# Designs tried in a protein design chat: VH-VL binders against L-rhamnose mutarotase (rhaM). Part 4

Target 1, 108 residues: L-rhamnose mutarotase (rhaM), of Ligilactobacillus salivarius (q1wre3)
Amino acid sequence: MTVRLGQIMHVNPNYYDEYEKRHSDLPVKFPEMKKALKEAGAHNYSIYLDKKTGTLFAYLEVDDMDKYKAIAEMDACKEWWAYMAPLMDTNPDKSPVTFDLPEVFHLD

## First folded at step 5 (VH-VL; framework fv_bebtelovimab)

Design b23 (from B13b with heavy chain M34V)
Fold by ESMFold2-Fast, scan of step 5:
Structure b23 (fold): chain C 108 residues (1-108), chain A 122 residues (1-122), chain B 109 residues (1-109)
Amino acid sequence: as target 1 above (108 residues)
Amino acid sequence: QITLKESGPTLVKPTQTLTLTCTFSGFSLSTYGVGVGWLRQPPGKALEWLALIYWDDDKRYSPSLKSRLTISKDTSKNQVVLKMTNIDPVDTATYYCAHRRGYSYGYAFDIWGQGTLVTVSS
Amino acid sequence: QSALTQPASVSGSPGQSITISCTATSSDVGTYNYVSWYQQHPGKAPKLMIFDVSNRPSGISNRFSGSKSGNTASLTISGLQAEDEADYYCSSYAGSDTVFGGGTKLTVL
């Protein structure tokens, strides 16, 4: 079964363009991440930026949540988090501060 | 094991283009996450970062000098080249190249070359 | 100039502990989450002492430690020795990649 995920993160207003640029590097610079996301069945992955507040709204669909969660343990994921960390709000381990959002409506 | 060495002219005239070569050993600049940067230090002054090139040819430049700088690599020769145009006496400095291990290494340069002094005078 | 401010000089006696500060002066430059410290003896290349705020490279004495509180990173050198006399530079991510502090000259009296 596919899980729909909605998430909030925050990006520093000085780095909107740099965030977009670096995020677009994920499939090229971090091929292990791209592969792991595909193997977890992560798809329809979109991130929207509210430039007034620096708020990022992420949406993705995941077929295998165990595989998806395991990505956090990969060295490639640690490098990806470190690559993005200077541009956004992060935890001490450089993972993005992420808030899961409850789904209040869905229409097929 | 990792070593880097700078080479190039030691005396350059104003308005010319300075070309510096970093020759390295003990690592490959095709290795995931690895980069090589250029830094300088005028006599008696602070360190200044100039440019960096990553394993995947991603290039970063100091914003104040970007229009004057070009960084390139030749992975087969284990070399990184920095070109700086329109040289001025204020560009007199010791120029260093340095190794960057990866993104998780805190944007640090862990191994540095010995440096090469470049004097700009007429 | 530099977005990272260091004191121009600091001094101590052998066996003492000293701390060098590195303060971000502008929120416009960046968050300074990635702080490194370099030691430079006269006429020599800089040597990495601390990276990622508090991590030591292999081979660096545990007399050197790093920390961060708010917008200020600190390098602490305990058990001062004569050979610690050098210039110390902090560095962090800012702008397009890297910025350096102005440097601090440590004199061991």
Scores: ipSAE 0.036, ipTM 0.739, lowest interface PAE 7.5, mean pLDDT 88

Design b24 (from B13b with heavy chain D58E)
Fold by ESMFold2-Fast, scan of step 5:
Structure b24 (fold): chain C 108 residues (1-108), chain A 122 residues (1-122), chain B 109 residues (1-109)
Amino acid sequence: as target 1 above (108 residues)
Amino acid sequence: QITLKESGPTLVKPTQTLTLTCTFSGFSLSTYGMGVGWLRQPPGKALEWLALIYWDDEKRYSPSLKSRLTISKDTSKNQVVLKMTNIDPVDTATYYCAHRRGYSYGYAFDIWGQGTLVTVSS
Amino acid sequence: QSALTQPASVSGSPGQSITISCTATSSDVGTYNYVSWYQQHPGKAPKLMIFDVSNRPSGISNRFSGSKSGNTASLTISGLQAEDEADYYCSSYAGSDTVFGGGTKLTVL
């Protein structure tokens, strides 16, 4: 049973291009993050940017939520969050401020 | 135990190229998240960051000095080399290499070498 | 591009508390998200005292604490001791990587 996740985050308008560039670094510079996401069965992962507000809309599907949640405890994840933190709204631990969205409709 | 030590000439003449070597132990610069930077401090003045190299060979340079600086690594020898071209008397400083302990340490330099004083004079 | 401003000097007496400020010259709040503090005794290499605004490396006394409000980061040293007499530098991450403040000389009277 695959879980569908919808999320909102915020990027600083001065850093739109840098956010996109650093995100493209994930599979190359953070191979352990790529591996962990693949092992959790994370797929169909997309992030859309509203350039008027700096709002990021993320959508992903996760096959193993326990493995996915465990990624937050990995050193590799903390390094990735620290790398991204200067560009966006973050919590004190450098994780992105993320608002989970309720799913109000799905069609198979 | 992470240790770093700077080596290179103590006296250089204006217009020459300064080459400094950082030899380290206690970590590998092929290890995920590891970096080594170069910094300097002219006598009686503030610290200035010069350059940094990461485990994946990503290189960063101070914008004001970028055209004069080249940083490289030899992971098999545990060395990082900094080259600075067109040396000038204002480049007289103590030069430090320092370990960057992953991004999780907030881009801080946690372990520093003892420094090497480089004097530029004719 | 922005610089970090520190007072040139600060002084205190043994047992007292002192604070050293580090202010970004940019008006962009949040530009300096990563702040570190270094202690340097004469003739020695800098030593990391605080990283990521408020975190202490292992072995650093809890008398040293860091904070940040708006564009200003602060290093506070409580229970001041003679051995604390040193130069203190703040640094932060910006787009290009690392910038340092001008340094503050702490005198323990």
Scores: ipSAE 0.000, ipTM 0.578, lowest interface PAE 16.4, mean pLDDT 86

Design b25 (from B13b with heavy chain D58T)
Fold by ESMFold2-Fast, scan of step 5:
Structure b25 (fold): chain C 108 residues (1-108), chain A 122 residues (1-122), chain B 109 residues (1-109)
Amino acid sequence: as target 1 above (108 residues)
Amino acid sequence: QITLKESGPTLVKPTQTLTLTCTFSGFSLSTYGMGVGWLRQPPGKALEWLALIYWDDTKRYSPSLKSRLTISKDTSKNQVVLKMTNIDPVDTATYYCAHRRGYSYGYAFDIWGQGTLVTVSS
Amino acid sequence: QSALTQPASVSGSPGQSITISCTATSSDVGTYNYVSWYQQHPGKAPKLMIFDVSNRPSGISNRFSGSKSGNTASLTISGLQAEDEADYYCSSYAGSDTVFGGGTKLTVL
């Protein structure tokens, strides 16, 4: 069963361009992250930025939620979060402050 | 075929406000990723970045000059305007406007205008 | 705030290779991700030669190449030609600030 996820995060206003740049580096500098996402069956992963507020809206589809959640415990994920942490609102462990949103509408 | 051309006064008196206009063609400043910046170069000295405006009206200023600078755009006229207040003889320089394509060009200034020399003297 | 340092001058003979360095101060973090290089002939506007460390715009000779090692970005010109004589400027963009190096005068003798 594929799960659809909607998430909110925040990027600091002075780092919009840098946020985009570092995400483009993910498959080259953090190939383990790309592999882990593929193995969890993460699909249609998009992040939209509201430049007026610094709000990020992420949408993705995940086939295996257990594998997806396990990514947070990987060394590669901790390195990726540390790389991104200076640009974003983060928790003390450097993970991004993320709000999971309930899906209120879907049309096939 | 992107082209840019600077225009404005060539001689300005100390304490006045300098207004420079960049007129461009070959792109629209409403297109995602497009930007226009202003830079200057005093005679025989290094290049210095002054200000930048993007398609979404996001503005960036040199931290040391921010209080003196205002950048604005008129997308219908294909123009970007820079205003610098309280002009001083040390502001004598050739002023350039340049096109910036965003992330895909590493935020480099890929096409430059010819420059306009502004002399500040009484 | 980043300060970029370049040698004031470099020289070479036709057919040789030369390298111009651009070093950020130790206080800077992340400024090297967007390194660009500009060529300027006397009385003319700067021309973009290299962007994002090592990429060339269309129409720029492959004799010009860019690289980065540690805190230093480098512009290398191979097969040096008389028309390469010019001032060369490096630049870095990080977040909302753009800084330029002091420039290097290349003399072809």
Scores: ipSAE 0.000, ipTM 0.568, lowest interface PAE 16.3, mean pLDDT 85

Design b26 (from B13b with heavy chain D58Y)
Fold by ESMFold2-Fast, scan of step 5:
Structure b26 (fold): chain C 108 residues (1-108), chain A 122 residues (1-122), chain B 109 residues (1-109)
Amino acid sequence: as target 1 above (108 residues)
Amino acid sequence: QITLKESGPTLVKPTQTLTLTCTFSGFSLSTYGMGVGWLRQPPGKALEWLALIYWDDYKRYSPSLKSRLTISKDTSKNQVVLKMTNIDPVDTATYYCAHRRGYSYGYAFDIWGQGTLVTVSS
Amino acid sequence: QSALTQPASVSGSPGQSITISCTATSSDVGTYNYVSWYQQHPGKAPKLMIFDVSNRPSGISNRFSGSKSGNTASLTISGLQAEDEADYYCSSYAGSDTVFGGGTKLTVL
């Protein structure tokens, strides 16, 4: 069963375009991350930016939540987080500060 | 061929509002990825970025000058207008408008207008 | 005032190579990937020489090259010629802000 995820993160207002650029580097510079996301069945992954506040609204669908959560333990993921960390609000381990949002409506 | 040209008053008095117009050709500011920025250079000093407007009307301003600046576009006339309020003698500079392509050119200003000198005199 | 530091001046003789550095001074914006370099002759508008660290626009001589190591970008001019005498500015874009270095005056001795 596919799980739908809604998340909030925050990006530094000085780095909006850099944030977008570094995400475009993901499949080339971090191919293990792309592979891991694909193997977890992560799809329909979109991130929307509110440029007034620096708020990121992420939405993705995940087929295998256990595999998705396990990505956090990968060296490739830690490298990706370190690459992105200067641009956004992060925890001490460089992972993005993420707030999971409850789904309040869905229509197929 | 992309060309840009600045126009506006060459002499402005303190406290007035400076209005500068950039007229361009060779591209449309309705085309994805196109932008036009304003920059200035006081005599003998460094270049300073002021403001930027993109094809989708997204606007960016220098943080130190944001409260004084308004940038707008008229795509039907191929013009971008910059307004700077409460002008002061320290605002004396050559003002440039320039074309920006976005990501594919590393957000560089690839083509510049000739510049227009604005003197603020009391 | 500038987040990017350049030497005020640099000099060289015809045929030599010179390098101009551009170093980010703020830790918040210390990593700049979108580095560009502009050449300005007296009384003229700036001309783009290098974009995205090391790329040349069409028509720019391969004597001009760009590189980056850590927080320092460099412009190198090889086979120095008299017409290279000009002011050189580095610039970096980071999100909603565009910053310029203080400029470097190149003198060809």
Scores: ipSAE 0.000, ipTM 0.570, lowest interface PAE 16.0, mean pLDDT 86

Design b27 (from B13b with heavy chain D56N)
Fold by ESMFold2-Fast, scan of step 5:
Structure b27 (fold): chain C 108 residues (1-108), chain A 122 residues (1-122), chain B 109 residues (1-109)
Amino acid sequence: as target 1 above (108 residues)
Amino acid sequence: QITLKESGPTLVKPTQTLTLTCTFSGFSLSTYGMGVGWLRQPPGKALEWLALIYWNDDKRYSPSLKSRLTISKDTSKNQVVLKMTNIDPVDTATYYCAHRRGYSYGYAFDIWGQGTLVTVSS
Amino acid sequence: QSALTQPASVSGSPGQSITISCTATSSDVGTYNYVSWYQQHPGKAPKLMIFDVSNRPSGISNRFSGSKSGNTASLTISGLQAEDEADYYCSSYAGSDTVFGGGTKLTVL
């Protein structure tokens, strides 16, 4: 069963262009991350930026939540988080500070 | 504070399975970001990485040796075990286990065990 | 034929500075930028001297410094001392694979 996830994160307003650029590096510099996401059945992954506030709105669909959660502990994920950490709000372990949003409406 | 020590047989016959144990102290292999790796060095030769296990049971193996290698951990005993199948005289080396920190330390092996010499003789 | 190439040997006199190079393809050294240097005295385990290209662990002398330019990482030892005589290995993390150089024997005359 596919799970739909809505998330909020925050990026530093001085780094909007750099944030976008580093995400474009994912397929080239972090192929293990792309592989892990595909294996978890993560798809339809989009991130939107509100440039007035630095708020990031992420949406993705995940087929296997156990595999998806396990990605957080992979070496490749730690590397990706470290690469992104200077640009955004992070926890002490460099993971992004993420707020899960409740789904209040869905049309199939 | 962090210490590691290798143990296992010092003499192994060709075709057997080599089992090595790393016993450590000063950290928990349930702590986020912690890892333990195995490396070897044949007499007079360069260092070679063999395998790595992380706190979350994520495992990495040398591409050339992965069909022969199994790494596992017992976090309650502070032990990591490496098994290498179909041992050969060319596998004669000093075997090291080492503590690995994650991205905060550039994935370096910061503390090493003393090493254990394993001789493979016919 | 390691993916990281080091000179087999380097030598210097007490008080001199020497540099050891570690050269690789862009995929091995450049991509992840996780270069480490290890010192090994005869009969001893390796000791971490430099991590993440240029950072020193606590307790390592500032005579040891690391740098990187393009596909070549360098370890520089200033004010050479007799105790510096050892083998030096560079290492790079390349995704899920950890690669070591062939090692460089430093002789202090």
Scores: ipSAE 0.000, ipTM 0.571, lowest interface PAE 16.5, mean pLDDT 85

Design b28 (from B13b with heavy chain R60Y)
Fold by ESMFold2-Fast, scan of step 5:
Structure b28 (fold): chain C 108 residues (1-108), chain A 122 residues (1-122), chain B 109 residues (1-109)
Amino acid sequence: as target 1 above (108 residues)
Amino acid sequence: QITLKESGPTLVKPTQTLTLTCTFSGFSLSTYGMGVGWLRQPPGKALEWLALIYWDDDKYYSPSLKSRLTISKDTSKNQVVLKMTNIDPVDTATYYCAHRRGYSYGYAFDIWGQGTLVTVSS
Amino acid sequence: QSALTQPASVSGSPGQSITISCTATSSDVGTYNYVSWYQQHPGKAPKLMIFDVSNRPSGISNRFSGSKSGNTASLTISGLQAEDEADYYCSSYAGSDTVFGGGTKLTVL
């Protein structure tokens, strides 16, 4: 079943343009990530940036949560996280510090 | 343990279509992250990349040759096929197929076939 | 589209160090770090020596090292041996494109 996800992350205010640029690299530089997201049925993936605070608001829909969660174990995902880590708030393992948000409204 | 071998005609006439087959072992092209590319090298000249196909059937072509090239795979047979249309004497070269890993190997070709010489003459 | 420029030839003596340069006019070499180096002996297929600028595949001697500065990537071979005599090619990945340098013939003597 399709799951809707809302997430908050943080990017360093000195790196807004670089963050956007590196994200545009994902389908070309990290084709394994592109394929894994596609196989998990991840779609309607959007990230919005509040430039005043460096707050990122991500939204995506996932058809297969088991496959989606398994992406974190891939070498390609660890490389993508390492690539992005200098620009944003990360955990010691370089994964982005992510806060899952409860959905409070949806209209089909 | 990864091996690749090129096969196809060794002599082709101008204007014909060249079809080359890469048969491989030691990996599956249905395995996440795996790719196979084609490259060529005219006698005494530099290496030139031609095309690339990934496990998910995603295809990439040399911009200068894209209109002449078609790459396809048959994962059940462990084969990748390259077709080049309107062959010309300048296409005389040793043709290689090679295994590609993605980002973790910097998009390098880590294991290569032995190559097959294709001569184009009338 | 970016061209990669290598010297046509380089020479050295056994035990010495030599460096082969690979220069681009775009970020293919500088910004995104997707540079690889291949060794090719006469009549043989190329062999990957360095990937992602400075990384060695398993089984490649630490005599081979890679680096970059600005738009120039470099392959350095230390403790030069007769077996190192070969053609060396640099390559860079630029999104959907893969480009190769013109090759450098290394003579050991």
Scores: ipSAE 0.000, ipTM 0.573, lowest interface PAE 16.7, mean pLDDT 86

Design b29 (from B13b with heavy chain L52Y)
Fold by ESMFold2-Fast, scan of step 5:
Structure b29 (fold): chain C 108 residues (1-108), chain A 122 residues (1-122), chain B 109 residues (1-109)
Amino acid sequence: as target 1 above (108 residues)
Amino acid sequence: QITLKESGPTLVKPTQTLTLTCTFSGFSLSTYGMGVGWLRQPPGKALEWLAYIYWDDDKRYSPSLKSRLTISKDTSKNQVVLKMTNIDPVDTATYYCAHRRGYSYGYAFDIWGQGTLVTVSS
Amino acid sequence: QSALTQPASVSGSPGQSITISCTATSSDVGTYNYVSWYQQHPGKAPKLMIFDVSNRPSGISNRFSGSKSGNTASLTISGLQAEDEADYYCSSYAGSDTVFGGGTKLTVL
């Protein structure tokens, strides 16, 4: 069953361009992350930036939530989080401060 | 101005380990986005990518050659070293090291060394 | 991994335009859209001519241009000059790999 996910994160206003550049490094520096996302059936993955506030809104669809959640425990994921941490709001373990949003409306 | 130069043996025997050194100037391999790759070209044949090392010591290898290759860097000496084990006459090629840029340059190799010919025989 | 496919040779006359194709045989290579073109004169190291499909490094003549349609990238050289005679290689980033085409020999009469 495909799950639709909405998430909010925050990036420092001084680093909007750098965020885009480093995020584009994902398939180059962290190919295992891209492979793991594909294997979890993650698709339609988009991140939008509100330049006024530095708010990132992510949307993605996931076919296998167990595989998707397991990505957080991978060394490659921890290295990816450490790579991005200087640019954004993070937890003490370097994971991005992420707010999962409940879906309040969907129309097929 | 970025420059790179390859060095190492020009003649090696089958089954030995080939060690090549790339010495560079004009950038530091501790600077974000900097990286060095190794490529080769057998006489009269196409270019082949071998390995890449990033500024943060992350490494990438050609899947077909990964078991034979080791890439390392010494940032204090401005050097990158490639080792290839169990060399064979088919490994005869001109070996290049090259600087690669990140996203803004489409991950292209923008500056190349002159190349060093390595012959594997006898 | 499969290679990028280029014609073995192309030819043209001074002042004419020629196009060299580079077709991805793997969907992974086409997916990343990071295509580069290199020029190589005999006995010399390759020189970057085009990066990220259509972008030109500083100092490269605007006679060289790049484009992509589907899984085929193209290098076009307008106003051919004798000095353009060389081997041309396309390259693409394919996830964890960098792959090169077989090369195209350009002859200028």
Scores: ipSAE 0.000, ipTM 0.564, lowest interface PAE 15.9, mean pLDDT 85

Design b3 (from B13b with heavy chain Y103R)
Fold by ESMFold2-Fast, scan of step 5:
Structure b3 (fold): chain C 108 residues (1-108), chain A 122 residues (1-122), chain B 109 residues (1-109)
Amino acid sequence: as target 1 above (108 residues)
Amino acid sequence: QITLKESGPTLVKPTQTLTLTCTFSGFSLSTYGMGVGWLRQPPGKALEWLALIYWDDDKRYSPSLKSRLTISKDTSKNQVVLKMTNIDPVDTATYYCAHRRGRSYGYAFDIWGQGTLVTVSS
Amino acid sequence: QSALTQPASVSGSPGQSITISCTATSSDVGTYNYVSWYQQHPGKAPKLMIFDVSNRPSGISNRFSGSKSGNTASLTISGLQAEDEADYYCSSYAGSDTVFGGGTKLTVL
């Protein structure tokens, strides 16, 4: 079953353009991340930035949640998180501070 | 306008190390997202990717040739150097350097040098 | 063999349309949409014709179009002209970075 995910994260002031630029590195510098996301059936993955607040709104669809969750344990994921950590609000392990949003509406 | 030009020996003996230099203009390899790759094409054969270096010194190598290849850059001289060890007659090919675009261009090689033919024979 | 399979040759007559296929032999290559097409005339460096499956660089004729369905990317050349005679290579961003197809010789008869 495909799961729809909505998430909020925050990027620090003065790093909005750098966040966008570094995101272009994901499939190049972290090909295992891109491969793992595709193998989990992640699709329609979009991140929107509210430049007034630094709020990131992420949406993606995932076919295999177990594979998706396992990505967090990959060395490549930890390297990706470390690469992005200076630009955004992060946990002690450098993972982004992420708030899951409940889905309140869907239309087929 | 972006331009690249390959230089190096045109005739090399087996077992030697081949050193090729790519000299470019129209961009800086200190600019975010910029990369330069090396590719080759044996006479009458297909294109083969060899190596790539990015603005931040991130280096990528063809898995089949990784043990023989070293790529480096000198950003102040606008040069990228490729070294290939233990050269063999099967390495006879035209060698190209090319400018790499980032994700928005599908990681394409958009501008290529003219190529330099390297012949490996005793 | 490369991870991308192309026919060795295709042919057409002036004014016709031809299509060159590029089929991924692994799911990794087929899943990613970073497909480029290059044109190469004898003795010349390759020229980028299509990037990111279907996008044209500035200055490339709209007679050249790209598409992808499943594991197969396609380059279509409409209104075929004599100067289109060349080798065409597909390429994908996958695995360690870049893979190329074996190339297709286009003959305009």
Scores: ipSAE 0.000, ipTM 0.556, lowest interface PAE 17.8, mean pLDDT 85

Design b30 (from B13b with heavy chain L52H)
Fold by ESMFold2-Fast, scan of step 5:
Structure b30 (fold): chain C 108 residues (1-108), chain A 122 residues (1-122), chain B 109 residues (1-109)
Amino acid sequence: as target 1 above (108 residues)
Amino acid sequence: QITLKESGPTLVKPTQTLTLTCTFSGFSLSTYGMGVGWLRQPPGKALEWLAHIYWDDDKRYSPSLKSRLTISKDTSKNQVVLKMTNIDPVDTATYYCAHRRGYSYGYAFDIWGQGTLVTVSS
Amino acid sequence: QSALTQPASVSGSPGQSITISCTATSSDVGTYNYVSWYQQHPGKAPKLMIFDVSNRPSGISNRFSGSKSGNTASLTISGLQAEDEADYYCSSYAGSDTVFGGGTKLTVL
């Protein structure tokens, strides 16, 4: 069963272009991370940036939540988080500070 | 140097609309990341945030006062205007406008005007 | 009432350190690290002392420091001086809303 996820993160306004550039590196420089996302059935993954505030709005659909959650334990994920950490709000383990949003409406 | 100054009536009657103007210098509300907010403080009471407006005309209002508030900007005049409808004696307060930074400064109000006392009475 | 709880008053002697707490009645302070602290002397506009939990604006003495643990943010003033006597307000950004604490009156004895 596909789960729809909405998330908020924050990026430093001085690094908008760098954030977009580094994110474009994901499929090329972090192929194991890309593979893990695909194996979890992550699709329709989009991140929108409010350039006024540095707020990132992520939306994705996940077919296998157990596999998706397990990605956090992968070395490839920790390396990806470390790569992105200088540009955004992070926890001490360098994972992005992420606010999960409740779904209040969906139409097929 | 950023400076802001509030102006408007110092005495308003109940049920009227209060119009306050913030005139600023040292920045433009066309500049990325710049914003201006309005706050108030009743005599002897705590600070309360009312509204803010950003460079891109994005407007945010206090949920409890949203129906009474309108914020707007005039970039050519370096002014931000706050209108509060149906004024009441409990709205008596010192009203401040302040420069609001974006994410890089934690949405803080870094430079404040001196404030203008608005008394609501008959 | 404010969603951020501060003690009404705190006191200290010159040279001592004091701490003012700011506790969220909801998870706003714990959820968003956009905590600011403002100093207000009687009859004056507030002055930004700390932003984003622990950062100081240019020109603010390093005697002022901020921290956060769980749902409680703290402002610490070291080497307390007579001119530090003022009201102190915490504030948090909570998803497009801005909330202020009730304020703490600091008395330097």
Scores: ipSAE 0.000, ipTM 0.561, lowest interface PAE 16.8, mean pLDDT 86

